VHH binders against EKC/KEOPS complex subunit cgi121 (cgi121). Designs and how they scored, part 9

Target 1, 174 residues: EKC/KEOPS complex subunit cgi121 (cgi121), of Schizosaccharomyces pombe (q9p7j3)
Amino acid sequence: MILPLFPETQVHVFVYENVSNCAAIHEQLISQNPIYDYAFLDAATILYKKQVYSAIIRALEDRRDEQMKTKTIHSEVILSLSPKTEISSAFRQFSMTKKSKNIVVVKIDSKLTEEEEFERLDKLVEGNRVEFSDEELQKLIDFKVLKKNYKLDPSTLENPLASILSSIALRGYS

## First folded at step 11 (VHH)

Design qi6 (from qh22 with T106V)
Fold by ESMFold2, fold request of step 12:
Structure qi6 (fold): chain B 174 residues (1-174), chain A 123 residues (1-123)
Amino acid sequence: as target 1 above (174 residues)
Amino acid sequence: QVQLVESGGGLVQAGGSLRLSCAASGFTFSDYAMAWFRRAPGKEREFVAAITYSGSSTFYTDSVKGRFTISRDHAKNTVSLQMNSLRPEDTAVYYCAATYAWDYTVPRAYDYWGQGTRVTVSA
């Protein structure tokens, strides 16, 4: 997919459920293996497609404006999901862990079609791909985690989208 | 209460060796990557070395590669920096730091910092 504001940047997003090798993937991420240059997110923290796209847009805006805080664009996506500016906390809250079961995987600056990127990613992830859709994401979310990550109260839990998107858009102003 | 306490600094002649140690407490040491940064007089902090939470991978800035070795001891909750073939350019205050992220060269990625230990290398 090409985002209108970033016409030269191809982005792919994949969702996997029942992933059995998150510990192995995590080891490759911490060792900075370039084959694993994706943002691996814990699906328990993601409720909406727009949540992911807003983080991607924020990361791309920060790169364009030379305001990135992290080493890579994929790390910047992880940070951009957070309402705060602390990198280590954002990784703890949103990144795939050794114990994750379901993941959302983002590739930015892809030179491949979605099908080609899927073929490469599928060799790395032992799990079942599902559609990147709000319907599938809501089956994988942990609402207790979502509430804590975005400090949602009872009034915002009815329709949390606006609060979540505001947190992503306004990070660094609070 | 989180603490990182460095030790082992001092004055040494060029070509000599020192071993720095950092004792960690107040957090789950085995969950964190550990790193050493240094600040030379009149300079900003720069990355020296990092080691993954498991100890399986290490990273070094180019100027210390082959001379410095980072290691960690999970039983004692310590991280060490063995510094060999020291040069006057290695003169700095050395800080240990801890992060959950894997942006090892980015100081802003680190949750916890020690107070530093001074290393002076004379010609």
Scores: ipSAE 0.561, ipTM 0.820, lowest interface PAE 1.8, mean pLDDT 91
Fold by OpenDDE, fold request of step 12:
Structure qi6 (fold): chain B 174 residues (1-174), chain A 123 residues (1-123)
Amino acid sequence: as target 1 above (174 residues)
Amino acid sequence: QVQLVESGGGLVQAGGSLRLSCAASGFTFSDYAMAWFRRAPGKEREFVAAITYSGSSTFYTDSVKGRFTISRDHAKNTVSLQMNSLRPEDTAVYYCAATYAWDYTVPRAYDYWGQGTRVTVSA
């Protein structure tokens, strides 16, 4: 996948359900194993493709502008999902946990095709790949978590995408 | 209330050793990676060492590799920094910090900080 604003940066996003080894993956992430150089997100916190894209774009913009708050672009993606400025909070809110069952995996700066990247990632993730679509994401979402993360109320829930995107875009400007 | 309390600092001659300790309270210790940072006179705070929440991995800044060892005790909710072969350039206030994330070298990633303990290494 190529983003219009970042034509030189190849991005891949994968969705896995019924992942059995999230704890093991998590251990590799915290150990900073370079083989796991992805952004592993809890699918329970992701409702829209545009939510993920928005975070990716923000992270890429931050990198472009040399304004990254985190050390890696993938960590920046996690941060960018959050309406909060605290890195640790963003990780708590959106990153895959040991208890996660469904995940969204983002790869930035991929040198591989989507299928090739999938083959690589599939060796790491023990679960079922599903389509990266709003349709599939909405099956995996935990609305309680979503509402909490973005402080959604009955009014904003009428158009949660707008609220989510605003939160992502306006982080630090509230 | 969250609290990180460092101890073990002091004056030591070059080549000597110190063991810093940090006692954590007020949060789920096992959920956080722990780290040590230091701020030398006239310099910015810098990363020294980190240990994952499970203790499975440790990370060090290059200048302390082979000399410093970070460890943690989950039973006591403590993190320690064994500092051997100390050098004058190790002189600094050493801070204990905790993070849920794994950007260990990034100060902003840390949720909680101690007040610091002073380490002075004389020539």
Scores: ipSAE 0.884, ipTM 0.932, lowest interface PAE 0.5, mean pLDDT 96
Fold by OpenDDE, fold request of step 12:
Structure qi6 (fold): chain B 174 residues (1-174), chain A 123 residues (1-123)
Amino acid sequence: as target 1 above (174 residues)
Amino acid sequence: QVQLVESGGGLVQAGGSLRLSCAASGFTFSDYAMAWFRRAPGKEREFVAAITYSGSSTFYTDSVKGRFTISRDHAKNTVSLQMNSLRPEDTAVYYCAATYAWDYTVPRAYDYWGQGTRVTVSA
């Protein structure tokens, strides 16, 4: 996938449900295994495609402007999902954990087609791939976690997307 | 309350060795990766070494590879830095730090910091 604002950067996003080896994946991430050069997100924290894309775009903008707060573009995606400025908080809020069951996987700067990237990733993730869509994401979301992460209340829950995007965009300005 | 208390610093001659220790308290030790940073006089704080949550992996800045070894003891809630073949350029205040994230080289990623222990290496 190519983002209009960043035509030179190929991005792929995958969703997996019923993942059995998140603990193993986590071990590879913390050891910084290059084979696992993705952003692994807990699907329980993601409600919209635009939420993911907004984080990706922000991360790419930060990179473009040489303003990344993290070492890697994928870590920057994780940070960009958060309304908080602390990196550790963002990881706590959105990154895949050993106990995760459903995940969203983001690849930035891919040199492969979506199909090729999937074939590679499918060897790493033991789960069922589902469509990256709002329909599928809403089946996996934990609203308690979502509400907590973005401090959503009954009024903002009427239009959660707007609130989420605002939180992402205005991080550090609250 | 959260505390990281460094010890083991001091004056040593070039080529000598020191072992730094950091005692952690007030948080779940096993949930955090641990690291050492240092700040030399007139310089910015820089990453030295990190060890993952279980201790399964370690990371080092290039200048200390082969000379420094980071380790942790979960029973004692401590992290250590064995420094061998010390050089004058290793002179700095050494800080212990803890992070939930795995962005080990980024100071901003760390949640907790010690007060530091001074290491002076004479020529």
Scores: ipSAE 0.897, ipTM 0.940, lowest interface PAE 0.5, mean pLDDT 96
Fold by OpenDDE, look of step 11:
Structure qi6 (fold): chain B 174 residues (1-174), chain A 123 residues (1-123)
Amino acid sequence: as target 1 above (174 residues)
Amino acid sequence: QVQLVESGGGLVQAGGSLRLSCAASGFTFSDYAMAWFRRAPGKEREFVAAITYSGSSTFYTDSVKGRFTISRDHAKNTVSLQMNSLRPEDTAVYYCAATYAWDYTVPRAYDYWGQGTRVTVSA
C-alpha cells in the first residue's frame, strides 16, 4: 500500500487472530531482533483502520520533519497511537504483549509486495490472518482497553473514531 | 510512590572496580526493562546499559562493552551494574531507569528514574 502523501514509502498492515506465539514474538522484539522489524500492536486496542493509518501518517510526518521521539519508525507508530507523549506509556497501551491473542502488524518501508511480506511474516506469526477491516477489528477490540487508552466517556463513545483521531492528531498539544 | 534508589558509587582509581545497585519499588518490576544511564560533567545524559524485563538480553554502549555488566534480581527488585577496568572518562553520575518499551538507548523512553549515584575515577 502506498499512502498519497508518502508515495515513496510502502506500507503493509496485517491482522492476525488466535496467535499462539505472542510470547515468543515478544521476546524477539525486546531483544531487538532485526527480523522482527515491525510494529506489533495488540488488536484489543485497535478499533478502526483509520486509527492505524492516522498513527502511521503521524509517524511518517514526524520522520519527515525530523521530529521522531523514538528510535525507529515502527516504535514511532506505537507512540503515535497514544494520546500521551510518554513512549513507555504508549508501548504499555498499544504494543503487543506476551499475553496478546490478536495482533495488528505494521510494516513501513517495505521493499516487498504485500504477498511477499505476508510470506515472511507468516513464518514469524503463528496465527490466522484476517482482513484488515473495521469489521474484523471490531471483533477483536476490547472496549475496556479502548476506553482506558483514549479516556472515552459516554459522550465520546457515540463517535469514538472522532475522539481517537483527535487524540492522535493532538498528541503533545493538550 | 515509585522509587529507584541507586547505591554503590564512590571514588576509585583507574583500573579499579565498582558495583552499582538500584533498588526498585512502587511498580511491577518484572514488567520493565531496566537500564543505567550516566551524565558526565558538561555532557548530556547517555545510555550505558540495559537489561530486558526477563534478563534474557543485555545491551551496552560501545565504550563500556567488555568492562561493564548489567544484571537484575527479580526476587529483590534490584538491578546492578558491575563496572570493571574503570577509566577517568567513566566519571559521571549514574542513573537507574525503568521502561516498558524497548527503545533502550532513548532517555525519553524511560518512565522512572533514580536520583543517581556519583562515580569518580581518578587517573
Scores: ipSAE 0.832, ipTM 0.905, lowest interface PAE 0.6, mean pLDDT 96
Fold by ESMFold2, fold request of step 12:
Structure qi6 (fold): chain B 174 residues (1-174), chain A 123 residues (1-123)
Amino acid sequence: as target 1 above (174 residues)
Amino acid sequence: QVQLVESGGGLVQAGGSLRLSCAASGFTFSDYAMAWFRRAPGKEREFVAAITYSGSSTFYTDSVKGRFTISRDHAKNTVSLQMNSLRPEDTAVYYCAATYAWDYTVPRAYDYWGQGTRVTVSA
């Protein structure tokens, strides 16, 4: 897909459930294997498509404005999901871990069609691809984790979208 | 609470060797990548070396490759930096640091920092 403000930037987002090899993928990420240059997110932390797109947009805006804090655009997406500015905490809260079961995978600056990128990613991930949709994401979310990551109080848990998007947009202004 | 305590710094002659150690406490050591950074007088902190949480991979800045070796000991919760063939340019305060991320060369990515240990390399 192409985001209106970033017409030269192709983005793909994939969702996998029941992933059996997150530990192996995690080892490749920490070893900085370039074949694994994606943002691997724990689906337990993602409730909405807009949550992911807002983080992508924030990361791309920061790259455009020479304000990136991390080494790669994919690391910057992980940071951009966080309401706080600490990189290590953002990774702990949102990235796929070796214990993750369901993941959301983001590729930015893709030179491939969605089908071609899927073929490459599917060689890396042992799991079941599902639609990137609010319906599928709602099946995979852990609301305890969501509440903790965005500090949602009980009054906002019924419809937390605005609180989450505000956290992503306002990070760094404190 | 969280403590990273460096030791092993000192004065050493060019061509000599020195081993730095960093004792970690107050966090789950085995979940964190560990790194050494250094700051020469009047300069910014710069990346020296990093090791993954498992010890499976190591990373080095170009100027120390082949001379420095980072290692970790999960039983003692320590990370070490063996520094061989030291040069006057290696003179700096050396800092131990810990991160959950894998942006190893970025100081901002690190949660915890030690107070540093001074290394002076004389001609």
Scores: ipSAE 0.535, ipTM 0.809, lowest interface PAE 1.9, mean pLDDT 91
Fold by ESMFold2, look of step 11:
Structure qi6 (fold): chain B 174 residues (1-174), chain A 123 residues (1-123)
Amino acid sequence: as target 1 above (174 residues)
Amino acid sequence: QVQLVESGGGLVQAGGSLRLSCAASGFTFSDYAMAWFRRAPGKEREFVAAITYSGSSTFYTDSVKGRFTISRDHAKNTVSLQMNSLRPEDTAVYYCAATYAWDYTVPRAYDYWGQGTRVTVSA
């Protein structure tokens, strides 16, 4: 996938459910193994495709504008999901953890087709791939976590998309 | 509240050794990666060493590699920096820091900072 605003940047997004080896993946992430150079997100925090696309776009805009706060574009995606500017907090809230069960995996700057990237990723993740779609994401979300991460109230929680996207777009301005 | 308290700094001759210690409280120590940064006079804080929350991996800036060793003790909630073969250019205030992230060399990735301990290395 190529985003219109970033035509030279190939992006792939994968969703896995019932992942059995998140602890092993997490160990590889913290040890900075380059084979695991993806953004691994906890699917319990992701309700919409647009939530992920907005975070990717924000991360790419910050890279283009030389305003990245994190070391890699994939860590910048994790930060970009957060309504706040605190890197450690964003990782705590949105990153895959040792105890995660379902994940969303983002690859930015891929030089591979989606199928080729999937073949590589599938060797790393022990789980069931599902479609990256709002339908599948809504099965994996934890609304209590979503409410906490974005400080949603009852009036917003029935249709929180605009509030979430505004939080991502306005981070650093609030 | 969260506290990181460094100790073990002081004056030492070039070629000597010091061991810095950082006592952590007020947060779940075992969830956090720990790091040492240093600030030489007139310079910005720079990364020295980090250790993962589990202790499984360590990272060092090139100028200290082979001379400095970072370690952590989960029972005592401490992180240490053994500094051997010290040089005058190692003179700095050394800061202990903690993060949940794995961008170890980025100061703004760290939630918690100590107030620092001064290390002076005489030629």
Scores: ipSAE 0.554, ipTM 0.814, lowest interface PAE 1.9, mean pLDDT 91

Design yg1 (from yf29 with S101D)
Fold by ESMFold2, fold request of step 12:
Structure yg1 (fold): chain B 174 residues (1-174), chain A 120 residues (1-120)
Amino acid sequence: as target 1 above (174 residues)
Amino acid sequence: QWQLVESGGGLVQAGGSLRLSCTASGFTFSRYAMGWYRQTAGNEREWVALITKGGSTTYADSVKGRFTISRDNAKNTVYLQMNSLKPEDTAVYYCTARGWDKYYPTEDYWGQGTPVTVSS
């Protein structure tokens, strides 16, 4: 996939459910194994495709403008999901942990087709790939976690998209 | 201050072997994953091998089956055994310790590099 604002940057997003080896993946992320150079997100925190794309776009804008706060573009995606600027909080809240069950995986700057990237990723993740769609994401979300992470008011929970995107866009101003 | 000192590089004939060593000081070696990268002139550093804190190893496809990474935590040393060397293995080899703060990746430590030339 190519984002209109970043036409030279190939991005792929995958969703896995019922992942049995998140603890093993997490150990490789701590070691910063280059084979695992992706953003691994806990799907319990992701409700919309636009949520993920907004974080990717903000990370790419920060890289372009030399405003990145974290080590890699993939770690910057994780920070960009957060309404707050504290790096540790963003990772605690959005990153896959050893106890995660469902994940969203982002690859930025891919030199591979979606199918080729999937073939590589599928060797690393022991789980069931599902479509990256709002319909599938809605099945995996934890609304209690979503409400806490974005401080959602009860009145907005039926369609919280605008509130979430505003939180991502306003980071650093509140 | 922290230090990573590589040794063991040199000139070797194609098909030969070398063993690289990297000795660490100034940080808690056993708490870090360690790796080897290599670089040719005008190119980006290329990953070669990684060993986790717990001793699990992974390798780039180009060296798998020929190179072996290992560590000795008592001596604060990581090794790279390079067998069946090819002219395309010619590079400066760098040792690295992968930085991590509780929740997220931080700055890595890098050695100054040790040159390896594979002739023929």
Scores: ipSAE 0.554, ipTM 0.823, lowest interface PAE 1.8, mean pLDDT 91
Fold by OpenDDE, fold request of step 12:
Structure yg1 (fold): chain B 174 residues (1-174), chain A 120 residues (1-120)
Amino acid sequence: as target 1 above (174 residues)
Amino acid sequence: QWQLVESGGGLVQAGGSLRLSCTASGFTFSRYAMGWYRQTAGNEREWVALITKGGSTTYADSVKGRFTISRDNAKNTVYLQMNSLKPEDTAVYYCTARGWDKYYPTEDYWGQGTPVTVSS
């Protein structure tokens, strides 16, 4: 996938359910293994495709403007999901943990087709790929976690997407 | 303060073997993944191998089957056994400690490097 605002940057997003090796993946991530150069998100914290895209766009903008707060573009994506500025908070809120079961995987600056990238990633993740769609994400979400992460209340729950996007966009300004 | 010191580099004939060592100090060695990179003049550093704190190993395609990374936590040392060496393996080899904080990556630690020259 190519984003209109960043035509030279190819992005891929994958969703896996019933992942059995999250602990092993986590070990590779904290080891900064080059072949695990992805953003691994806990699917329990993701409700919309636009939520992910918004975070990706913000991360890319930060990189473009040389304003990244984290070490890598993928860590910046994780930070960009959070309404908080603290990196540790963002990772605790949204990143895959050793106990995660369902995950969303983001690849920035891919040189491969979506299918080729999937074949590569499929060697690393032991789980079932599902479609990256609002319908599938809705099956995996933990609303308690979502409400906590974005401080959603009965009024904002009437339009949770707007609230989430506002939180992402206004991080550091609200 | 953290420190990494590489050793074992030198001149070797094609098809030969060499073992590099990297001794760490100033941090809890057993808590960090260790890796090897290599660099030639005018080029970027190339990843060669990685070993996690749990002992899981990963290699670049160019060295798979020929190089072996290992560690001895009691000696605070990581090793790179290089077999079936080729002229294209000629480079300065750098040891690295991969920093992390709970879930996110932090700074990397690097040694001064040790040169490896493989002659035809």
Scores: ipSAE 0.881, ipTM 0.949, lowest interface PAE 0.5, mean pLDDT 95
Fold by OpenDDE, fold request of step 12:
Parts: structure tokens; sequence; C-alpha cells
Structure yg1 (fold): chain B 174 residues (1-174), chain A 120 residues (1-120)
């Protein structure tokens, strides 16, 4: 897909459930394997599509402004999900771990169609693809983790999306 | 300080073989993935092969079936066995250590490179 403010940048997002090889994927990520050039997120930390898109947009803005804090655009997406400025914290909060079961995978600067990218990614991930939708994400979310990551309270839980997006957008401004 | 020293480059005829070595020092070799890249004048550095700390290997499509990456942790050395060499394999080959800080990627470290020339 194409984001309106970044028409030259093609983005794909995939969701997998019941992934059996997260440990193997994690090893490749630590190794910075070029064929694993994605942002691998723990689905337990993602509630909305707009949460992911907001992080992507933030990362792309950082790149545009030459203000990236991390090494790669994909690592910047992970950082951009976090209300915290510390990179290690962001990765601990949102990145896929060896113990993850469900994941969200983001590809920035794709040169392939969504279908082609899926075929490529499907060779790397051993799990079941599900639709990238709020409905599916809501089935995978861990609300305890979500509340912790974004410091949600009873008042902000009335509109979690607004709170999450504000946290992403205003990182470093509080 | 991290240091990588490549060796084994040289001139070889098409169809021939060459074995590159990269010796590491200044860091715990066994904790890091190692890789090989190659570069020609005026072009970007191209990924060739990677070996994880666990020994899992991955190759660029252009070298699959011909090149083999391996490592000897006791010698702090990573190797690239290159068989069935082609003129298009001509390049300066660089060894790299893939930096990682527990949760996120960090700086890569590079050797000085070793030149490989494949004549037709």
Amino acid sequence: as target 1 above (174 residues)
Amino acid sequence: QWQLVESGGGLVQAGGSLRLSCTASGFTFSRYAMGWYRQTAGNEREWVALITKGGSTTYADSVKGRFTISRDNAKNTVYLQMNSLKPEDTAVYYCTARGWDKYYPTEDYWGQGTPVTVSS
C-alpha cells in the first residue's frame, strides 16, 4: 500500500498467528540477515491498524528529516511505536521475541507487490497469515501489556486509540 | 578495539576455486554473526553470505551453490570457500562482524578487504 504523505514509499503489513519458529527468526534478526529486512513486532502489543501506520509514518518522517535514532527504517518503526525514547525499551516493549506466538511484520520500501512480498515472507515465517485488521488484531492483543506499554488508565481506556496515537506522535515531548 | 583481517584473495581463472579467511580480534567472536560482502569500483557493497553465531548460513542468490561460509570459533576465523568462480565474482571481498546490543542492531565492523580477480 501507499501512504498519502509518502507516495514514493511502498509499505506492506502482514499478521501471522501461531508462529512456531519465532526463535529461529529472532536469531536471524540478531544476525542482521539481509533477507529478514522487516520490522517484526509482537502482535500482543498491537491493538489497531492505525497504531502501526502511525509508527510507520513517524519513522518515515524521521528518515525524511534525517533524524532517525536507530540504524534502519525498520528499527525506527519499532522505536516509533514506543512512548519512550530509549531504543532498548522500545524493542523490549514491541519487538518480536523468541517466545512470541503471534507477530505483525512490516516492510518498508518494498519493491514487490503485496502478494509477491507475502510469498517471500511466507518462506521465512512458519505460521498462519490472518487479515491485517482491527478485528484480527483485537484477538491477539494482550491488554495487560498494552496498558503497561502506553500507561493506559481508566480514563484513557475510554478511547485507547487516541491515547496510543498521542503517545506515538508526542514521543520525546513530555 | 575490534579488528578483522581478510586474506586469501588473488587471481584465479574462471571455474577455479579460492578460499578466503577472516581473522577476528578484540571481541568475543563466538557471540556475533559474521558475513562476507563484496564491492567493485563505483558500486555499492553487495551482501554475499552470512553465518549466525549458531552456525546457520544464508547466501545471496548469485552465489548459492557455489560459495560456502563457515566459521571456526576456536580460531576466531570465518571462511568463504568460493567454487566455480566467474568473472562477475571479481571484487574486493570484505569480512564483517554484525554488531548487536542485546535487543537491537548496532554498528557493523569491517576488515580492510581482500581482492579477488577472476579471469575469463
Scores: ipSAE 0.875, ipTM 0.946, lowest interface PAE 0.5, mean pLDDT 96
Fold by ESMFold2, last read:
Structure yg1 (fold): chain B 174 residues (1-174), chain A 120 residues (1-120)
Amino acid sequence: as target 1 above (174 residues)
Amino acid sequence: QWQLVESGGGLVQAGGSLRLSCTASGFTFSRYAMGWYRQTAGNEREWVALITKGGSTTYADSVKGRFTISRDNAKNTVYLQMNSLKPEDTAVYYCTARGWDKYYPTEDYWGQGTPVTVSS
């Protein structure tokens, strides 16, 4: 996908359920193996497509403006999901861990079509690809986790999207 | 303070071999994944090879089958055995230790580089 604000940047997003090798993937992320240069998110923290796209846009804006806080554009996506500026908290709350079962995987600056990128990613992830859609994400979310990550009260849980997107868009740096 | 010191570079004929070494100090070597990158003038550093702290190895497609990364934790040293060298392998080779802090990647350590020139 090409985002209108970033016309030269190709982005792909994939969703996998029932991933059996998150521990192995996590070991490669710790080693910062370039073959695994994606943002691996825990799907338990993602309810909406717009949540992911808003974090991608925020990360790309920060890169454009030379305001990135983290090592790579993919790590910046993980930070950008957080309502807070602390990097360690963002990763603890949103990134895939060795215990994750379902994941959302983001590739920014892809030189490949979606199908070609999928073929590459599918060699790395042992799980079942599902559509990147609100319908599929809703099946994978953990609402207890979502509530904690964004500090959602019962009054906002009826329509949490606006609160979540505001948190992503308006996060200040300290 | 930490250091990474590369050695073993030089001038070699195409088809020849070199072994690069990188000796680490000032950090717990066995807890880091280590890698080799290379750089030509005016270009970004290009990844060459990675070895995890557990010894698993991966390689860039351009060097697979010709280069071998290895490590000796007792000597705090990583190696890059470079066989069947081509002129396109000419670059400055850098050793790196991949930084990680429990949850997220941190700043890497880099050596000063060792030049490799592959002729005719």
Scores: ipSAE 0.530, ipTM 0.812, lowest interface PAE 1.9, mean pLDDT 91
Fold by ESMFold2, last read:
Structure yg1 (fold): chain B 174 residues (1-174), chain A 120 residues (1-120)
Amino acid sequence: as target 1 above (174 residues)
Amino acid sequence: QWQLVESGGGLVQAGGSLRLSCTASGFTFSRYAMGWYRQTAGNEREWVALITKGGSTTYADSVKGRFTISRDNAKNTVYLQMNSLKPEDTAVYYCTARGWDKYYPTEDYWGQGTPVTVSS
């Protein structure tokens, strides 16, 4: 897809469940293998499509404004999910780990169609692709993790979208 | 403080072979994945090969089957064996150590480069 303010930036998002090789993928991410140049997120931390798109938009805005804090646009997406500015905590909270079971994978600046990008990604991930939709994300979320990551009170946990999006948009401005 | 020094470049005829070396100092070499990139004038650096700290290797499609990356942690050295060289392989070759602090990527270390020219 193309975002309105970023017309030359193609973005793809994929969701995998029951991933068996997160440890192997993680080793390649530590090595910064260019074949693995994606943002790999733990799906237990993602409830909404808009959560992911808001982090992508924030990362692209920071790149445009020369305000990026991390090495790559994909690492910046991971930071952008966090309500806090500390890079280390954002990665601990949102990034795929060796123990993750379900993942959300983001590709920014893709030169490929969604189908072509999927073909390459599917060679790397040993899991089952599901639709990137709120319905599928709701099956994979851990609400205890979501509550802790965004400091949500119990009364808003049923529909926390506005609180989450505000946290992403306002990080670093307060 | 840290250094990466490439060597082994030069002029070679098409079909020939070269072995590049990159010796590291001033950081703990065995904790880093190492890679080779190459660059021609007016273009961005192009990835060539990567070796993880555990020894797993990966190659760009353009060199797969012809180039081999390896490492010797005791000598703080990464190698690129380049066989069946083509004029299209002509470039300055750069060694890199891929930066990672604990949870997230950091700046890479880069060498000064070693020029390789493949004549037809």
Scores: ipSAE 0.542, ipTM 0.816, lowest interface PAE 1.9, mean pLDDT 91
Fold by ESMFold2, fold request of step 12:
Formats: sequence, structure tokens, C-alpha cells
Structure yg1 (fold): chain B 174 residues (1-174), chain A 120 residues (1-120)
Amino acid sequence: as target 1 above (174 residues)
Amino acid sequence: QWQLVESGGGLVQAGGSLRLSCTASGFTFSRYAMGWYRQTAGNEREWVALITKGGSTTYADSVKGRFTISRDNAKNTVYLQMNSLKPEDTAVYYCTARGWDKYYPTEDYWGQGTPVTVSS
């Protein structure tokens, strides 16, 4: 996958449902095991493909501009999903936890094709891969979590995409 | 002040063995995953092995079956047993403690390194 704004940066995004080993994955993330060098997101927090791509682009812009706040580009994606600048709150709100059941997994700077990256990731994740699409993401979202994370009121919730993307793009300006 | 001190490096013939040690002080060793990296001149550090807080181990493909990482929490020490050494294993070996703050990764601690030379 090529992002138009960052044509030299290969990105892959995978979605898994019914993941049975999130606790084991989480333990490896705490240990910062290099084999698990991905952004693991809780799918309950992701409604749109554009939400994920906007966070990836924001993280890449911050890396390009030497403004990253977190240790890795993958941790920066997690921060970039948040409307707030506090690192701990972004991870608490968006990162996969040991209790997660469905996940979105992002690999940035991949040197592998999508199929090759999937083969590596599939050895780590015990779950069912589904398409990275708005249709599949809408089956996995928790709207109560979405409302809380982006402070959406009922009138905004009928068309939340613009509000969510603005929160990602404008973090630090409001 | 925290400290990580590697030891056990040196010169060894191909096919030989070395045991590296890394002793920690100034932080709660048992709360950290520990790892070994290695570096040759002009190259980025290469991951070698990781051991979690609970003792689970993981290895880079290039060392699987030859290297063993272990830890002794009572001695605040992580070890790397290196067997069947090859000239390609020549590097400076660094131990590291993987930083974590409740929800997110933080800065790692790094030792100063111990040189290993494997002659043919």
C-alpha cells in the first residue's frame, strides 16, 4: 500500500476479528519484542479506513518534521488517533489491550509485500482476518467508545467522519 | 543512577562458546524485559534476543538454536550463552532493559557494550 503523500513509505493495514490471544500479544508489546513491531489498535475504537490513514499520515508528517512525541512510528500512530496530546491517554483509549477481541494492525516502513507481511503477522495473531474496509470496521466499532474518545454529541454522531478527521489533523491547534 | 554493565566478551575461535553477562543496578530489574543487541562498525544495532519479565524468550533467526538468553532476578543479571560461534557473530554486544510506563513504551536503558571477536 502506497500513501500519495508519502510515496516511498510502504504501509500495510490488517483487521482481525475474534482474536483469542490479545493477552499474549499485549505481554509481548509490554516487552517491546521486535517481532511485534506493529501498531496494535483496538478495533472497538476504529470506525473508518480514513480514521486510520489520517493517523498514519499525521504520524508520518510529525516524523518528517522532527516533531514525533513517542518512541516509534507505530506508537506515534496510536498518539495520532487521539484529539489530545497526552501520550498515556491516547494509548489507554486506542491501543489494543489484553481484553480486546478485535484489532486493527498497522505496519509502516514495511519492506515486504502485503502477502509477505500477512504471513508474518498471521503467525502472531490467533484470529480471523477480515477486509480492511468501512463495512467490516462498522461491525467491530463500539459507538459508546467512539463518542467518548472524540467527544461527539448526538447531532455530530449522525455524520462523525469530518469531526473525527478534524480532531486528528488539528491536534494541538484547539 | 541506573547502570547496565556487560561482561564476558573476548576473542574466541569459530565453533567456540562465550557467556555474556549483564548486571543491572538502580532500577527494579524484575519489572523489565531484557534484551541483547549487537553492532558492527558502520551498521545499525541488530536485535539478537529478548527475555520477558516472566522468562519467555525470543531470538533473531540468525542465532536460533545457537544462542540462549536467560535471567536471574535474584542477581539482577541477564545472560547470553553463545555456542557454535561464527565469524559473522563478531560485534559489540549490548544489553538493554525495555522501558514501559503503565500504558506505553518509554526510553530503554542500554549498557556500554562488550566486544566479541570470532576468529576463523
Scores: ipSAE 0.579, ipTM 0.831, lowest interface PAE 1.8, mean pLDDT 91

